VHH binders against Large ribosomal subunit protein uL24 (rplX). Designs and how they scored, part 4

Target 1, 123 residues: Large ribosomal subunit protein uL24 (rplX), of Solibacter usitatus (q01wa3)
Amino acid sequence: MAIAKRKPAEPVRIELKKEDTVKVLTGRDKGKEGRVLAVNRETGKVLVEHVMMIKRHTRPNPGKQIKGGIAERESPINASNVLIVCPGCHKAVRIAHHIDKIAGGKARRTRVCRKCGQTLDRK

## First folded at step 21 (VHH)

Design m1 (from g4 with G105N)
Fold by ESMFold2, look of step 22:
Structure m1 (fold): chain B 123 residues (1-123), chain A 123 residues (1-123)
Amino acid sequence: as target 1 above (123 residues)
Amino acid sequence: DVQLVESGGGLVQPGGSLRLSCVASGFTFSSYTMGWVRQAPGKGLEWVSDISSGGSTYYADSVEGRFAISRDNAKNTLYLQMNRLKPEDTAVYYCAKDSTTNPYNYMEVFDYAGQGTQVTVSS
């Protein structure tokens, strides 16, 4: 009998990037803004600084130099629950795109603010 | 060399439909995200739609619900079914091939080397 190898799940399309500032749209943290710490395209979720905070207990382990205690960290939220905040107009906005022709008969699509047109990509 | 040959354009009335085709050669078609970009008179390039190698489809807001992208890997052919056409859809439509691997699972840098196919929506 042959066991077929499971095909890896195709990444979920998320146009947010690490270091984007986003605003939470729904849920217990609605209205908070924070920077994106990580994007998980396998699950469709993001970590946002200071959003969905949880407490973790770490047991002491002197052999591994772990003192133990309680730490807080962010937990993932669905990327559809946030919008990027434009650094130029300071509003939570939908992402629009601009296309520039580049060398070699190619073009590049970049993220821009739908309202003010400022680039959302790092220089 | 990448070769992309678009066809299926024409003159249609508002509300009409067209099906565009793009026959590709010079690369392993099934391995790449493929898409459509368009250029209206006096305008820059606009991204319309793309479809991943795994079959996931994505659309610009302006066409979502009206256009359907598909691919036939056995024929190295990309399709765009365009329904409920509007005068604003008037443009030259170009087949696009993703030029890069990127962690965001969307077409960012692309080849659009074909001659394009003219779509004109007018009463």
Scores: ipSAE 0.468, ipTM 0.749, lowest interface PAE 1.1, mean pLDDT 85
Fold by OpenDDE, look of step 21:
Structure m1 (fold): chain B 123 residues (1-123), chain A 123 residues (1-123)
Amino acid sequence: as target 1 above (123 residues)
Amino acid sequence: DVQLVESGGGLVQPGGSLRLSCVASGFTFSSYTMGWVRQAPGKGLEWVSDISSGGSTYYADSVEGRFAISRDNAKNTLYLQMNRLKPEDTAVYYCAKDSTTNPYNYMEVFDYAGQGTQVTVSS
């Protein structure tokens, strides 16, 4: 019986970027807004400032001025559980896209607010 | 040299179907996310769809459920099946190559595009 090779998990597409402001849609931190600290496109997760805080036992690291003990740190959340907050209309929105020409004959796909049309990409 | 050659465009009535093809050469086709963009008369470039090297497909809201992107890596060919065509789908359609081989990135930067193929939807 040919063991059906599990189809490799399709890569997760994340259109969020570091420094985006996002709103949490579900879970214990529902409704909270925070800045994206990191994006992991392989796992499909994002780290959001002050979201999904967990207590972690941290070893003292004198080089980083980290006192040993229990420190609270953000934990990654699924990117699908957050929406970008538009800097223009200040609403949690889905991302639309426009394409702009860039230097060197290349074109860039830019993120745009679906509600107000403002670019979500930082210049 | 990288080449992308689109074909399959034409005149169709609303509700009709077309299948676009893009033949790629000059690079390892299977390693890149490929996509379609379009430009309607008097409008800017619009992202339509892309397919990752792993086969993950993504669509603009305007074409979701009507268009289907696919690829044949053995033939170095990208396809776009367009069903239930609308007058607003009238545009020049371009095949585009992602600038990176990262399968986890959304197609943000295109480094090459074809000459385009005209799609006209009119009664």
Scores: ipSAE 0.463, ipTM 0.749, lowest interface PAE 1.0, mean pLDDT 90

Design m4 (from g4 with G105S)
Fold by OpenDDE, look of step 21:
Structure m4 (fold): chain B 123 residues (1-123), chain A 123 residues (1-123)
Amino acid sequence: as target 1 above (123 residues)
Amino acid sequence: DVQLVESGGGLVQPGGSLRLSCVASGFTFSSYTMGWVRQAPGKGLEWVSDISSGGSTYYADSVEGRFAISRDNAKNTLYLQMNRLKPEDTAVYYCAKDSTTNPYSYMEVFDYAGQGTQVTVSS
């Protein structure tokens, strides 16, 4: 019996971008807002400033002026557990999209606030 | 040269169904996220759906639960099954190619689109 090859995990779609402001929806840091520091689309997780802080034992790194010891660092949170905060209406919102024609016969899908219509993409 | 050729559009009554097809050539179809966009009369381009190279499907809220995107990589063909069609679904539907081969990428830029196929939903 051919062991059914486990379907490769479907890629996780994240529409968040670095430098977005997001609000945490669940967990220990529910309600906190922070800037997205990194997006990992493979794991479906985002690193958010001051969110999911954990204590890590760090080795001294003279090059980075890091003293050895216990340092607090952000840990990744599932992207599904955060919403983008609209810079226009300042609410945590779901992302809508607008498509614009751009140069070279290409089109760009722009993120917009579902509530106020403000573009969420930085110019 | 990249080519995308849409077909399957037509006139249908509200509540009816259509299946659109898009035949791709000139690139490695299986490596790219593909999608559908539409343009209704007097409106701008609207994102409808996309399917990643890994098979992950995503839909606009306006079509979620009614439309189904799929692909046949062996035939270099993208499909859009449209059920429970509404008058507001009336538009020219375009097949679109992602500009990147990243299976985890947000489909932000479309570098190619077909000539489009007209879908008219009217009583």
Scores: ipSAE 0.620, ipTM 0.827, lowest interface PAE 0.7, mean pLDDT 91
Fold by OpenDDE, look of step 22:
Structure m4 (fold): chain B 123 residues (1-123), chain A 123 residues (1-123)
Amino acid sequence: as target 1 above (123 residues)
Amino acid sequence: DVQLVESGGGLVQPGGSLRLSCVASGFTFSSYTMGWVRQAPGKGLEWVSDISSGGSTYYADSVEGRFAISRDNAKNTLYLQMNRLKPEDTAVYYCAKDSTTNPYSYMEVFDYAGQGTQVTVSS
């Protein structure tokens, strides 16, 4: 009986990048700002520093010398629930794009602030 | 050699429709994200839309809900259905190839573009 291979998940476009500063728009951490630690384009989620903190309980295993404890870690938040904070105007903004011609007949699409026009991409 | 040939441009009244086509050759079309960019008179290049190798579609806010990007991999052809056209849509439209085959990456660099097709929306 051939187990039907699950259709690969459609990739999700996330315009956020690692090291971006974002502001949470909804949920328990609404209004909180943090640095993007990771982007998961398969699930459409981002990991943001000090956002969606959860307690992970580690069960003690004396046989393996594992001490039980509670560790706190960030949990993923939907990318749609955060906005990038512009380093220029310091506001949570939507991303616009500018295309520049670059060497070799290529063009680069850069992220820019919709409010102040500053580039959001780090050089 | 990579070639992208646009067609389908023309003069149309506001509220009208056009369908652009782009025939690609010289690379494995189905493996790449493809997109459309445009340049209006006196303005810089603007990103319009792209479609991933997996079929995920993305649009600029200015065209969202009016334009539809699609592809026929068997024909190595990219399409842009433009509905409810506005005068501000007047531009030369270029077919563009992503520099990478990664559908999960942010499309930052286009390495090839066609000669473009003129779209004029005027009463």
Scores: ipSAE 0.617, ipTM 0.820, lowest interface PAE 0.6, mean pLDDT 91
Fold by ESMFold2, look of step 22:
Structure m4 (fold): chain B 123 residues (1-123), chain A 123 residues (1-123)
Amino acid sequence: as target 1 above (123 residues)
Amino acid sequence: DVQLVESGGGLVQPGGSLRLSCVASGFTFSSYTMGWVRQAPGKGLEWVSDISSGGSTYYADSVEGRFAISRDNAKNTLYLQMNRLKPEDTAVYYCAKDSTTNPYSYMEVFDYAGQGTQVTVSS
């Protein structure tokens, strides 16, 4: 099976998109659901709202009018550690695809819920 | 005008092999993700495989391990080596061109303007 997988030096193919709701499958936030805030397709990592929160200390710099303090930010997690949550059936699911023919000899390949068939794509 | 000319299909017994070719013209072949989609009788289009401009390959679960996609940018030609063919692989196979050069579109919208090439796997 591993022979058929992509080479490690290539970008990771990530089917997740910004604004998807995902469920965390492993780690300290296992079971949490959150909105995808960003996808880094080069590294294969995502930022998920309220997941993997870290605290950062920002030093005060009055010369640049920077007020110091502590802020919380999401930190990246591997996209393979989350699963999309279908908005229609509310289950964490694998992604399937549906292809519709469209005008001009073109087709559109959209993500759909493997279990209930509802579209996962938003405009 | 995008032109895609598929060839290499035929009638083959289960377990057999075929190599499909797609000669492309009307666009800069090397800049686009290219792929194969298929349509079985009475069914919709199904994504089979694609290969990025950088050479990364991806396969549907139903064909992974049996099919190998490749490209020759010097000849503007896309290939699909199909091994261990099954009756379920019977379909018209179409060459597909991603509508954009963005490598992260993942064939979301694509051109499939050729006539396709018939593959029939039957005893």
Scores: ipSAE 0.596, ipTM 0.830, lowest interface PAE 0.7, mean pLDDT 87
Fold by ESMFold2, look of step 24:
Structure m4 (fold): chain B 123 residues (1-123), chain A 123 residues (1-123)
Amino acid sequence: as target 1 above (123 residues)
Amino acid sequence: DVQLVESGGGLVQPGGSLRLSCVASGFTFSSYTMGWVRQAPGKGLEWVSDISSGGSTYYADSVEGRFAISRDNAKNTLYLQMNRLKPEDTAVYYCAKDSTTNPYSYMEVFDYAGQGTQVTVSS
């Protein structure tokens, strides 16, 4: 929306989980697939393995046995810019949900692939 | 024990509206994410909508733009305003309580112990 922008601390709902495989939809890494390393629900961003790589200069510290140099690390990207890749059908998909009734008038809601119906929750 | 009492269902023509209510007791209503799930004839439970303790609302794709969830913490009551009803909305609607106060659980496990309220949309 032109007059409303996401603030850094505004919470967002992110259904992705650590270890999900995702595909990048936009930007310089469009089309790359990678493993979710972290989810930050306060910023609405995720870290994806080998995506949005940046260089970090590490200063030498002989007292800590650190020689210094350049290391690469992932930088955060918006969760809205990725889709989960279904381990069963291998497509980038929207997440759907399945509900199972369990004992005691309770139910469990799990993530499933919208296209093939396979579970996206590890077990 | 958790008590959830749904009401407000009925028979309505396509395009009509209904407002469902759920009166809750046996827990601190204001602390929990609350929601609606439904079960169509011959089908399993389907998540419809939820509203966090802080008032953030979320909807299934099939109802977004037509349904509005709300809560009145002073009355321990959850509501679902249902507009532009379609025959595929025909179901028993159950009030649901998240099992935890963690707002990021996203209704992973929930209570739906009420009798439900029947909504029938038919010409």
Scores: ipSAE 0.584, ipTM 0.828, lowest interface PAE 0.7, mean pLDDT 87

## First folded at step 24 (VHH)

Design j4 (from m4 with S99T)
Fold by OpenDDE, look of step 25:
Structure j4 (fold): chain B 123 residues (1-123), chain A 123 residues (1-123)
Amino acid sequence: as target 1 above (123 residues)
Amino acid sequence: DVQLVESGGGLVQPGGSLRLSCVASGFTFSSYTMGWVRQAPGKGLEWVSDISSGGSTYYADSVEGRFAISRDNAKNTLYLQMNRLKPEDTAVYYCAKDTTTNPYSYMEVFDYAGQGTQVTVSS
């Protein structure tokens, strides 16, 4: 019998967290590493420090102390285009999971490095 | 109270197939990511698969391509079709419920309060 699989709905679930260090896998910033500034789980994108920089024209607003000019800011990148950098082995790695039982018939999935086994979750 | 009742386990030979079911009650089934975890003798709890409320499916590397998770929201039932079973798949399988209704986050914390169903793969 054929196994019926549902087509995955986009976007892909993001296992990255704010303050993770990630490495870009593709595009103009390929190879660049940066800290995750924000995670948008609805769009499937992450904001990474100094990655996907764009120029934004800002109109002067003296009332808000905004200086006019051209400012550079990060733009979101698809989470699928980055890998987490393990704080232990310092390599871009895929995430594995360790399960810990907790009270009340519950359990927690902890992110771990597939290469060195170190936990990727901060204490 | 959340209730999860697993069934469908049994003894099979390597290469065989089983279909597990989980009937859920006590919560709005269609709103939650549901999944399967397992515990082999002498080993810790292992994440197997989950399916979001939107139908997105994810699998552990160890079962990818062999297992298929699905759900019937009208019946409040979660399924796991297991094909090409291996001795290392021997475990008690538990139905898991995400503690959140966010379909775009990975199932970090989950309930698995059911009694589980025994799957034994042996020649």
Scores: ipSAE 0.722, ipTM 0.887, lowest interface PAE 0.4, mean pLDDT 92
Fold by ESMFold2, look of step 24:
Structure j4 (fold): chain B 123 residues (1-123), chain A 123 residues (1-123)
Amino acid sequence: as target 1 above (123 residues)
Amino acid sequence: DVQLVESGGGLVQPGGSLRLSCVASGFTFSSYTMGWVRQAPGKGLEWVSDISSGGSTYYADSVEGRFAISRDNAKNTLYLQMNRLKPEDTAVYYCAKDTTTNPYSYMEVFDYAGQGTQVTVSS
């Protein structure tokens, strides 16, 4: 069986950041809001707190004092299926950008809410 | 030191086209995300487009479908093909260099220290 060699994948551009609040646009959790727990730019997916919950089983290991049981964990969702929620206007919004000039012929590009102009960067 | 030399601007009528060039030196061109920013009279800097070291392209909503960014790493040159130009595109266009090789920064801090090239779109 011949298997073609894969080209190296370039990271997916995801402007969402950890700690952003997002709203789910599609799927079983449509309309739910949650905090971004992780961003995986290699897969194009994010983990959102309390979204796409699954059950996982942990095998008991008394020798290591592992009790075992069933735990709920978030599963990844495609980043294109969520929108950031603006902390200022409380709406799910598209991201826009603002540029500030800084010293030395440099500039800084920051995320802002397209609707109200509030910064989306928490610092 | 970083040197960015823009050229290719000029006067065109609405609906016309221009191709901008930026010759870069003083850094490893192929390792950086490169882009274009512009400044209209009396306005702040606006991000226009960028192209990753791997060749992925991204555009501001206002220019998507009309502008095409490209790079020639052998010539250390960045290009911007501008089609269907509008009076709103009138600005000084600057070549921009990401300050880091981190592909996840998305031009968060960038150099734009070239002279720029004037693009004027008028009847």
Scores: ipSAE 0.618, ipTM 0.847, lowest interface PAE 0.8, mean pLDDT 88

Design j5 (from m4 with S105T)
Fold by OpenDDE, look of step 24:
Structure j5 (fold): chain B 123 residues (1-123), chain A 123 residues (1-123)
Amino acid sequence: as target 1 above (123 residues)
Amino acid sequence: DVQLVESGGGLVQPGGSLRLSCVASGFTFSSYTMGWVRQAPGKGLEWVSDISSGGSTYYADSVEGRFAISRDNAKNTLYLQMNRLKPEDTAVYYCAKDSTTNPYTYMEVFDYAGQGTQVTVSS
């Protein structure tokens, strides 16, 4: 039976980026910090390193040389349940924005720390 | 060439309303996130609102609940309904176009090549 393709959901605005350091605000891993491994803007969730670890059973597939077993992996957490850790002040902070004019009638919106004003965007 | 022509600005009293329009040309309007930015006297450029190609709307905290962004793709026109205007809303307002057609990314880089429209809120 052909699984009906669900209409793609409207993307959710998430200001976090891959490689950001975030702190968990709630749940089992409250207070834990980790690197953002992936951002899913369809579901509004982020994958954070060593956060929300679950055991996954993998069936062996000899044809693909996949050994069966139990592996631990991260599971997605709602983006609203984490805060970015500022690389300057090292605090979990809300993101503010600064707009810089660039050449050619363009502008860039950059993320900045609401506490210390340091840019959160990588060069 | 991308063209953005803003209109609808004017002088209003505090608590008043204005509706801004932006007519776009030179690109496929319906494919892009569009937005509004403003520049108050002596201040830098500030993000106000944007609307995705799919119709999702986002607002700055300072205007949330008072402003409403909308678009008419058939007319290549962007709108900003501004209600309950405050003196701090005084600025030149510019129409903004996302530099990319990617609806899943935050509007980080945008074009604002128009001359803008002056909004003055004063008693």
Scores: ipSAE 0.679, ipTM 0.864, lowest interface PAE 0.5, mean pLDDT 92
Fold by ESMFold2, look of step 25:
Structure j5 (fold): chain B 123 residues (1-123), chain A 123 residues (1-123)
Amino acid sequence: as target 1 above (123 residues)
Amino acid sequence: DVQLVESGGGLVQPGGSLRLSCVASGFTFSSYTMGWVRQAPGKGLEWVSDISSGGSTYYADSVEGRFAISRDNAKNTLYLQMNRLKPEDTAVYYCAKDSTTNPYTYMEVFDYAGQGTQVTVSS
């Protein structure tokens, strides 16, 4: 058995934002790309369009005009299992940051692509 | 009024170590994410590391594995242990205070109002 290296603690902070395009790194949807639909910062999970689809069976209820059937929707995945796709270079990349000085001895830190430097923030 | 006083910089040979300190006052230190940013000659500000109010630590890729951030809330003091220093680590290092108390977000807007401490790595 090989000697394993220590794993770092899982960060709870999520840099992903709604509308980011991400690529799935592991699991049954590995390699799929999709748009982030929601971010739950307390659980560390995200919903990604067309990823981790589950089926819900709705019971018929003729009294409420509900016919019943099967519907599909996304289920949450851990944010650590996806990687943002840069809109400029179209690669799944790690996030880096750019810092601008602003008034009052303050600065602002924004997300940029680690490979090409393009901003990852939407308009 | 936020006061941040950095110390511990100096001249060191490549491969050496330094320990930076930042004494803070004018705010409730234990409630805020604190961090380090640096500015190399002729370059912009670069985020180095931060530590949340709960003690979670985060590092830029360029320093991960070499630097260790810590805090002592009883002394209102932030530390940065810097090991295996390289010439590209040469910079003025500033203590940074997040503008919010939100432990789930990365430091986006922050104060870096101290004088900084110069680190020079050269043989």
Scores: ipSAE 0.475, ipTM 0.796, lowest interface PAE 1.0, mean pLDDT 85

